VH-VL binders against Peptidoglycan editing factor PgeF (pgeF). Designs and how they scored, part 35

Target 1, 264 residues: Peptidoglycan editing factor PgeF (pgeF), of Synechocystis sp. (p74606)
Amino acid sequence: MTMGDDLWGWQNINGSPYLTCALLAPWPHAFFTRAFYPQLPEQLITYLDPQGKAFRVKQVHGDVTLTATEIGQTPLAPDSTHPPADGIISDAPHQGVWVASADCTPVLIGDLIGKRVAAIHAGWRGTKARIVPKTIDKFLALGSELKDLRVALGPAIAGEVYQVDPWVALEVGQSVQAVQKLATEEQQWDHLSTMVNPPVLPDAEPEKYRLDVRRINQLQLLELGFAQEQIAVAPHCTFQMEELFFSYRRTHTKEVQWSGIVSY
Short names: E, the ipSAE of ESMFold2; O, the ipSAE of OpenDDE; V2, 0.75 times the mean of E and O plus 0.25 times the DockQ between their complexes.

## First folded at step 14 (VH-VL; framework fv_canakinumab)

Design q2 (from p1 with light chain S30N; at its last look DockQ between E and O 0.93; V2 from the best seeds 0.00; counts 0 for: pae E 2.02 > 2)
Fold by ESMFold2, look of step 14:
Structure q2 (fold): chain C 264 residues (1-264), chain A 122 residues (1-122), chain B 107 residues (1-107)
Amino acid sequence: as target 1 above (264 residues)
Amino acid sequence: QVQLVESGGGVVQPGRSLRLSCAASGFTFSSYTMNWVRQAPGKGLEWVAIIWYDGSEKYYADSVKGRFTISRDNSKNTLYLQMNGLRAEDTAVYYCARDRGYPEDTDYFDIWGQGTLVTVSS
Amino acid sequence: EIVLTQSPDFQSVTPKEKVTITCRASQSINSYLHWYQQKPDQSPKLLIKYASQSFSGVPSRFSGSGSGTDFTLTINSLEAEDAAAYYCHQSYSLPLTFGPGTKVDIK
């Protein structure tokens, strides 16, 4: 890994490792590892801000991002103590916003000037539905400016191991506007497989592809006008790094790690 | 009004095939993951197969892998089980069941069909 | 694969007495354990979800408890209509599995 090594740092609490990103240095934040299981955000936030309050949602693999205030105003998801959403934006100081993952991309965002922070759970379904661009639009509607935002795409399942059906790869790829606008599916496949650092890779199994969801999210951000320096992409793979991360693709069990960022 | 109705059961010889259908009504079928569960005469419940709400993933019990295929047609509100290479041990009542899991998640089964009997005998 | 066992296999019980059924998982499944009732010649019906939460319309005499590996279904005053088979089901991990069942009969 090149720029990932420069921006990504391992930290330690009592022998338990967690990951931080230099682009988000102004804010207390962490991409926690499996070593912190079974601790929840209400406990984990004390490592980041002892005065902070943790906010989380019932993740449904959708495209909705709520402010901390909207969480208290949104009906709870069925069988849950939290409202349904896949992203959270802070709206006051000392708010920790959190997402769980076990292969899906945890996205943390900070606004250097407007002070807002966000956490987004971006799996392939949320990526297809453009949850990250929709969250950026929400920052802008709240008064943020694009140039002030810093985005970290955290540990997730890597493209080189994420086998999917063709329709999944194509439909997620079509969430990139440059791809969606091409006239034929043949052109779309060609673009997705031949661009620099392609988000769609071949698979040895017939009628399967490999999909880099972090790369798709990165492409969506670049199309919005982000400079490369505003985006950090973790090189870490939750599937391959079993000692550090849970992976649903690996075990088909429900354990997760948490990622969070705190406003101040 | 919420209902699941299985059909396609019957008596067949070993080695033959059957296709079961489960017709859904009274709810948005395309929002729910679906399961097949079977019960041999006088025996307990055995999970057979699951398919995600959008068809993106399918999983099977070891006893049926390679012989059974679960599928769905969301435009027809119908779940299917294609059963090939049938054996006497596949004799059972087959139920379809609605999973209350969120996407890529599994949970409890809140609605069951009335079942369709498959008998495999020579 | 997560194996569920149930105890007892069969229980014959005098009306109005307490019934206790246990389910044991081969590894921790947190609270992803659900109970179903199957009366003779009927489809299964959900009784308890998440180890301890009663499903809508379930009589208050049914309760569940436990987490991790050990779970209990209790019927605190058996009624004639409760003669049935009872199954536990784990939704924690694929493949999904059921316990072998407990048959409850009226003396």
Scores: ipSAE 0.674, ipTM 0.865, lowest interface PAE 2.0, mean pLDDT 94
Fold by OpenDDE, look of step 14:
Structure q2 (fold): chain C 264 residues (1-264), chain A 122 residues (1-122), chain B 107 residues (1-107)
Amino acid sequence: as target 1 above (264 residues)
Amino acid sequence: QVQLVESGGGVVQPGRSLRLSCAASGFTFSSYTMNWVRQAPGKGLEWVAIIWYDGSEKYYADSVKGRFTISRDNSKNTLYLQMNGLRAEDTAVYYCARDRGYPEDTDYFDIWGQGTLVTVSS
Amino acid sequence: EIVLTQSPDFQSVTPKEKVTITCRASQSINSYLHWYQQKPDQSPKLLIKYASQSFSGVPSRFSGSGSGTDFTLTINSLEAEDAAAYYCHQSYSLPLTFGPGTKVDIK
């Protein structure tokens, strides 16, 4: 089995492209592009499941994941019609769960046996806080088995172009358990920069680094016991592919694309 | 009581430097994005700079880029504006303002300081 | 950058009259438009957030409307204390920008 580009494919609705992942083929899902702006999940769900109900949250770059049921029970965020969280897990059929992103990593998860699905917003802060591992723990608590989960990390800003301060790179890197176990920061930096597909790269600017947030999330999943075949990482960069994606780092505007998956 | 208090303003000659401070109280300073906004005498409001709640990102108006530096010390509940290479057109009352935007976001300014006057003149 | 314009620049109004101030953006900013009031020798104060939501403590005579590129601040019945400058502000994109302001005086 080959990993990478082979798992990702383009679909379209009336000529507007959106991205899908073969690992999530059992579920209607989409990493939508800027072509669908300004449509919201309540509209987009109709393209995936005409019977589906859309669920979304007020994203706050935290580590909280709510079930669809919990969304209805959680107090709303200030100035919002949704509760604060950065992940959603379905708990019934025909539930479409959604996250919005520009450069942050959208994560979609499907359970082949339990039939639950999830959408997670994983920026560097949520990643640092290990939102994906925490969401996986919630899956397990709800009766899922690790071997039955399929994870797709969608379009996000690539490590090649995501410039961050050194402390950000290190803190996010330290969210990987193997890195945190290293005795010195020097060792941690060395590990993060020399491993295969390093999540941290040097930058032309001496006091800056480049950070691959998707790689960090992948490493976190591998540490949980995921097989590589269970994880798909999109090669698409929201910053570099301006014709398809919004990027806050590029334009500093509030446009986002939506990523969603629907449960059976 | 939520409060912002600016200080550090004064009269300086062109080319000189000045450092403004904004002391925050009555709220969790480290949870909020902060802004500097200035107002020239008899003129309107002009956004100057923004800094994320954790200092991870900073952005500037073109008019001050390369000359001004926004920073913060969350342990001291203080926002700073280092102004170098001051020009006559930098003469203004400088306000610090609390941003109600979520992390990595900006929305409206709900709390403003009283402002501190910076006068750049020969 | 997104340029905001306001109309009128100035108006003198008799108490109890209705005041209308418009703000126009050079491009769509959805509802990320906010209104501030600034009285002489005072700091700006938030009046309206997100185009139409009144901020806490703001009198009911103040209201906001609009979306996209065209926005309006309305004072239904002007009070003497409402003499001030009013500024619109967009937070849709960096750099953040303000309108040039509208000065409202009392006749």
Scores: ipSAE 0.854, ipTM 0.923, lowest interface PAE 0.6, mean pLDDT 96
ESMFold2 (binder alone), look of step 14: mean pLDDT 94; pTM 0.961

Design q3 (from p1 with light chain F55Y; at its last look DockQ between E and O 0.92; V2 from the best seeds 0.00; counts 0 for: pae E 2.8 > 2)
Fold by ESMFold2, look of step 14:
Structure q3 (fold): chain C 264 residues (1-264), chain A 122 residues (1-122), chain B 107 residues (1-107)
Amino acid sequence: as target 1 above (264 residues)
Amino acid sequence: QVQLVESGGGVVQPGRSLRLSCAASGFTFSSYTMNWVRQAPGKGLEWVAIIWYDGSEKYYADSVKGRFTISRDNSKNTLYLQMNGLRAEDTAVYYCARDRGYPEDTDYFDIWGQGTLVTVSS
Amino acid sequence: EIVLTQSPDFQSVTPKEKVTITCRASQSISSYLHWYQQKPDQSPKLLIKYASQSYSGVPSRFSGSGSGTDFTLTINSLEAEDAAAYYCHQSYSLPLTFGPGTKVDIK
């Protein structure tokens, strides 16, 4: 049966593959692969919109999303040419908003009516701090309506291979309000590990768990009132698919792939 | 004033254990990733272990994996190195160092402690 | 693991002369190469970050260059106080590694 997998399409530029999502078809967008390294958003945007201007930030694993205008008004991060943030919302046509990843979840968002787009870098820390819900709140404050938003959660490290300490799994899981409201930690663990498509899996190593950060972000969106049809979750694992993606967990090197979406 | 001060070094026999401490002051300890680096007498610097600012990830040099455990207590501004199964080749001055990598990243070490000597001998 | 090598192992240099120390990485580390000075009986101190950027308070006679696999630390007009060991360090990937060191002495 048709699931989120039918929403994902491979595209090609000169032999280099990249991924697109059908929910975001109205906007030029891409989840680029390692094949585009070392190209940067300022070059990559020309594949999507030759008139576009690329916007990016110094990602700090936080919960801050800036508009394109706010990027020019925010002081630069130390040792960087970009301001600190982990999400970007467009505020004019022909703006490409970009995030880098190598295991953390790249999230692309489009507003079918309001035309704003966003890119979010959502690692476990940003997910715990609810960067995606906070970015949705910012869309709403700018005049967007929830029903018009389309969200794609791109290639990331899969829960089945993402080993973490117990406190990480629990605290990220508690960012789902239905979990947080349960009376005991035993109930919270049970819920996180036994629900359909559980975000927390056991690990063979004692004192470790496995965490599906994309699934947690999906749960946060569902709690906000998104319909399942508004959310696409990529099945692709950056750790396991070495031919296509860099993974910090796999190599502990600084290479990244870029994901971006352009407003019109 | 920004300071790192190691303690807990001493003379131990092979196979025994020792715990080192590194006391931090003059900066927000919980904002920084921390490293242990060692230097055998008359030899160069060897990286030993790293721990992220919030304790979420720990990594070790191959020479110490399974024997050493890095940890931190952010409420006490203290970094630790638990050294089990000590060997003669672990004899060194042990330094703690502040990493300037912003989170889950590695960069240069801008502040070093004074070092504490560990001697492993029969 | 990224191996760093340094050359020379040891130099004895007349004051006011130029000192050149090289560091070579076994694979590209971009500019994630840093230099430290260690004087006798002291802890290491950062001199150069990101291959070529001087750290705060470092005398201007110290400079760095390079990218990728080949890096150089230069001391232009050596002072007596510069007698020390010098280490390169890569922060590009885990495990982190140091070069074996270059000892500089005053002739």
Scores: ipSAE 0.549, ipTM 0.821, lowest interface PAE 2.8, mean pLDDT 94
Fold by OpenDDE, look of step 14:
Structure q3 (fold): chain C 264 residues (1-264), chain A 122 residues (1-122), chain B 107 residues (1-107)
Amino acid sequence: as target 1 above (264 residues)
Amino acid sequence: QVQLVESGGGVVQPGRSLRLSCAASGFTFSSYTMNWVRQAPGKGLEWVAIIWYDGSEKYYADSVKGRFTISRDNSKNTLYLQMNGLRAEDTAVYYCARDRGYPEDTDYFDIWGQGTLVTVSS
Amino acid sequence: EIVLTQSPDFQSVTPKEKVTITCRASQSISSYLHWYQQKPDQSPKLLIKYASQSYSGVPSRFSGSGSGTDFTLTINSLEAEDAAAYYCHQSYSLPLTFGPGTKVDIK
């Protein structure tokens, strides 16, 4: 099995492109592009499942993942019609779960046996807080098995262009258990910058670093026991591919693209 | 009681520096994005700078970029504005304002300080 | 940057009359438009958030409407205490910008 670009494919609706992942082929899913703005999940779900109901949350860059049932039971966020969270897990058929993102990492998960699906918003803060591992734990608690899960990390700002302060890079890096176990910050920096496909890169500016948030999420998943073949990482950069994606770092506007997956 | 109190304003000559402070009380300062907004005498409001709740990102108006630095000390519940290379056009009342935006976001300003006057003149 | 314009610049109004202030954005800002009131020698105060939501404690005579590029602040029946400058503000994109303001005086 080959990992990389061959796992990712482009589809279109009336000439508007959206991205899919072969690992999630059993489920209707989409990493939509800017071409679908300003459509919302309630509209987008019709392209994936005409019988589907869309679920979304008020994203707060936290580490909370709610089930579809819990969404209806959780108090709403201020000035919102949705409860605060950054992940959603389905708990019945025909539930489309959605997250919005520009540069942050959208994560879609499918369970081949349990049939639950999830959408996670994983910015650097949520990643630091290990939202993906915590969501996986919730899958397991609900009866899923690790071996049956498939994870797709969608389009996000690439490490090559995501400039952050040193403390951000280090804190996010430290969310990887292997890094946390290293005795000194110096050792941690060395590990983060010298490993294969390093999640932290130097920057031309001496007081800045470049951070690969998707790589960090991948490392977290691997530490949980995921096989490489269970994880797909999109090579697409929201910052660099302006024709297809919105990027807050690029334009500092509130436009986002939606990523969703539907259970059956 | 939620409150913001600006200080540090005064009269300075062009080219000089001044540091403004904004003391926050009555709320969890570290949870909120903060802004500086200024108003020249008899003029309208002008956004100056924004800083995320954790200081991870800062943005500036073009008119002050390269000269002003926004910062915060969450342990002291204080917002700062370091103003270097002051110009006559920087003369204004400077307000600190609390932003109700979520992390990495900005929305409306619900709390304002009383403002502090900065006068730049020869 | 997104430029906000307001109309009118100034108006003198008799108490109990209806006041309408418009704000126009140079591009669509969805509903990320907010209104502030500033009385003489006072700090700005939030009136309306997200185009049409009244802030806590704001009298019911104040209301906001609009989306996209055109917004309106309405004072249904002007009170003497409503003499102030009114500013619209967009938070859709950086840099954040304000309208030039509308001054409302009482006749």
Scores: ipSAE 0.860, ipTM 0.925, lowest interface PAE 0.5, mean pLDDT 96
ESMFold2 (binder alone), look of step 14: mean pLDDT 94; pTM 0.960

Design q4 (from p1 with light chain Q53Y; at its last look DockQ between E and O 0.96; V2 from the best seeds 0.00; counts 0 for: pae E 2.02 > 2)
Fold by ESMFold2, look of step 14:
Structure q4 (fold): chain C 264 residues (1-264), chain A 122 residues (1-122), chain B 107 residues (1-107)
Amino acid sequence: as target 1 above (264 residues)
Amino acid sequence: QVQLVESGGGVVQPGRSLRLSCAASGFTFSSYTMNWVRQAPGKGLEWVAIIWYDGSEKYYADSVKGRFTISRDNSKNTLYLQMNGLRAEDTAVYYCARDRGYPEDTDYFDIWGQGTLVTVSS
Amino acid sequence: EIVLTQSPDFQSVTPKEKVTITCRASQSISSYLHWYQQKPDQSPKLLIKYASYSFSGVPSRFSGSGSGTDFTLTINSLEAEDAAAYYCHQSYSLPLTFGPGTKVDIK
């Protein structure tokens, strides 16, 4: 069931706000704000499922998604107690899967029928490498059907403020197949800048562009065959909403917020 | 052998320019974020600039913003520092350093070059 | 900008004695604090990463502790080759900063 145009709701725990998405209502989930720092998923999961076990990875801005089982089988990242990856899929009930962000897009996914859930960290590098489509492929390989998936693209840096070099904008844009197939870079730029709700915007600074990473991820999902009603995109900007979110682009500090979803 | 070797230092008058190079060998240069750090004679270490492993972003200390430009050529395994509008207070030994940070991050510096001296005088 | 301070500025120490160097940050930097040694006329070299983890090849007499704003580097039994300057470095926030250094001499 679709819930119309207003899919995003603010919730509160003891005065600390967090976001939920109506498309993910069947699952305990949250896009937490900075108000929960420095709590970690092992603590945060108790707000969502006191029986739940938290799973997380060392995010490396790559394109790998691991199942909860695979996390225990994967060698640890250097200087970390977690294996390297940027996405997690649940493989049993009461598993909370978590990603950290401070401008990169946190993506939460639920399977209405197959009951699997996922969390993905999608920055521009992971988006260029198509981590979201690769995670969808993994859902399908595990027996999920596309029509049963619901995807929420959470708070991230907005395209209107995300200044990048031209090669970054173009290479991330080329991760959309309709763009990649165009014969020339001029055609690719034109497409990216003139389509409805364009993912690439001009910048006042010469030789700079603005990139909407959430929009690129949305386009990738639409090309896979998702209906618009299966995808929710948060309008919230981590850079502009400093009272609610940490932003690496704004402060260049290590603080993050966590987003998570729990399987049943 | 993992190595960083700076070059291009020398004596120069105020207002002039120099370009420093840092040649990397013995490791996959394009996998690592790089930094410049300087040390005025008899003084402590001062961070100057950082560039991500793929060149996607660059950041500078306030003391050098607008005058210095960090860059890299991954095909030549070389890091650069273009120093324009040099001032007496830029006199220092300049080190390049390998950063062990993950993408879009910074961490500890595990490999340092031997340094190259820049003197800005008269 | 995160300011790091170090204490003491200078320490002259009898061989085999314990050396304690402190570094204090102007705001919490969690454990993103690293220690470097610089011997006379040499480049810095990493000793301790993440406040307390010894880097490969560093003698066991060197140890680090702390989190948040207060950090300590300890040399349990000073050797002659440990005469050097010691710097803390925070990687928590850009711009990156170093402490002003602590010079350790042998008496």
Scores: ipSAE 0.658, ipTM 0.857, lowest interface PAE 2.0, mean pLDDT 94
Fold by OpenDDE, look of step 14:
Structure q4 (fold): chain C 264 residues (1-264), chain A 122 residues (1-122), chain B 107 residues (1-107)
Amino acid sequence: as target 1 above (264 residues)
Amino acid sequence: QVQLVESGGGVVQPGRSLRLSCAASGFTFSSYTMNWVRQAPGKGLEWVAIIWYDGSEKYYADSVKGRFTISRDNSKNTLYLQMNGLRAEDTAVYYCARDRGYPEDTDYFDIWGQGTLVTVSS
Amino acid sequence: EIVLTQSPDFQSVTPKEKVTITCRASQSISSYLHWYQQKPDQSPKLLIKYASYSFSGVPSRFSGSGSGTDFTLTINSLEAEDAAAYYCHQSYSLPLTFGPGTKVDIK
């Protein structure tokens, strides 16, 4: 199995498209598009599992992942009906876990043996804070094995068009352990810019860089011991594919698409 | 006590520059998105600029874009507005306002300063 | 940008009467509409957040309703101290925008 576009496929409900990943084929899942706005997880779950219960959190661009059980036990965020977190792990069958995103990276995870699934919201801040590795650690603590996990990084703003300040690029880059170990910032920049499929690219504007958040998440997973075949990275860009996706960087509006996966 | 205090206002000639400050106290300044809002004499409120809690992004109203710069020093609990190329239409009371939006988001303004008057006249 | 309009521009009201102010958005903003009160020579104060939730310390006579494009601020029984300008504000999209304001005077 190879990483690439061949792992990703389009489905539709009544003519509305949504994206799926072959790595997650064992689980009902969807990276929904703007066509499903403004439907919420409680509605969307019915398309994936009529018996399913939807779980979501108040996303805060942090590094906390809650189990479905913990969601019911955690104090609510201000002005919200949900607790603050950016990741959810299922702990029973027929639980659909969901995250919302525009340009941020939605991550879906399935455990082939343990049967737990997860949804993670990984913006650059959550990525910097290593939310995906921390969620993986929680999987392991709950009895999962690394070899049984499948990870799909969904549609997000591509590195080709995600302009950030230098300090953002560097800080997010430094979340990769191999980069952190380099002695100087110069070496770190060089590594981030010259590796295969570099997560940091120069920008036409002075003192700006382009950041590939999905690439950083992939690197983090590889450092944990994931095989390439366990990780799928969507080639779809939310910024460039405006017909299909919302992008805050593009329109500066509050529309989001939902990504979800259901356990069984 | 949560408080915002603006300063730096005054009378300036067109084309000149002025720098406003907003001192925050009583809360963790670095955790909040901040805004500048202005109000011309006898007129309504006009949003001017926004800056994320960590300064990672800034956005401006078209009326001030290219001329004004919003910034912050979280170590000093201070918000700034550098105003260059001032025009008569920039005459207003300038308020700093705390945003209750989440990171990379904006919602309602729950805390306002007393405002500082900027008068641009020949 | 999203344009907000308000109605009426001005009204003079007898104490204890009901006051209704409307705000309309040029496009749907869901519930990301907030109301502020500004008394003469004072800074704006938040009254209602997210269309219908009263801010802390706001008297119960103030209420908000609406979603999408049409919103309403209601003062059930006007008090003398309620003489002020009232502004709606949308946070659905940048640039952030305010309504033109409604001035309420005591008759």
Scores: ipSAE 0.807, ipTM 0.908, lowest interface PAE 0.6, mean pLDDT 96
ESMFold2 (binder alone), look of step 14: mean pLDDT 94; pTM 0.961

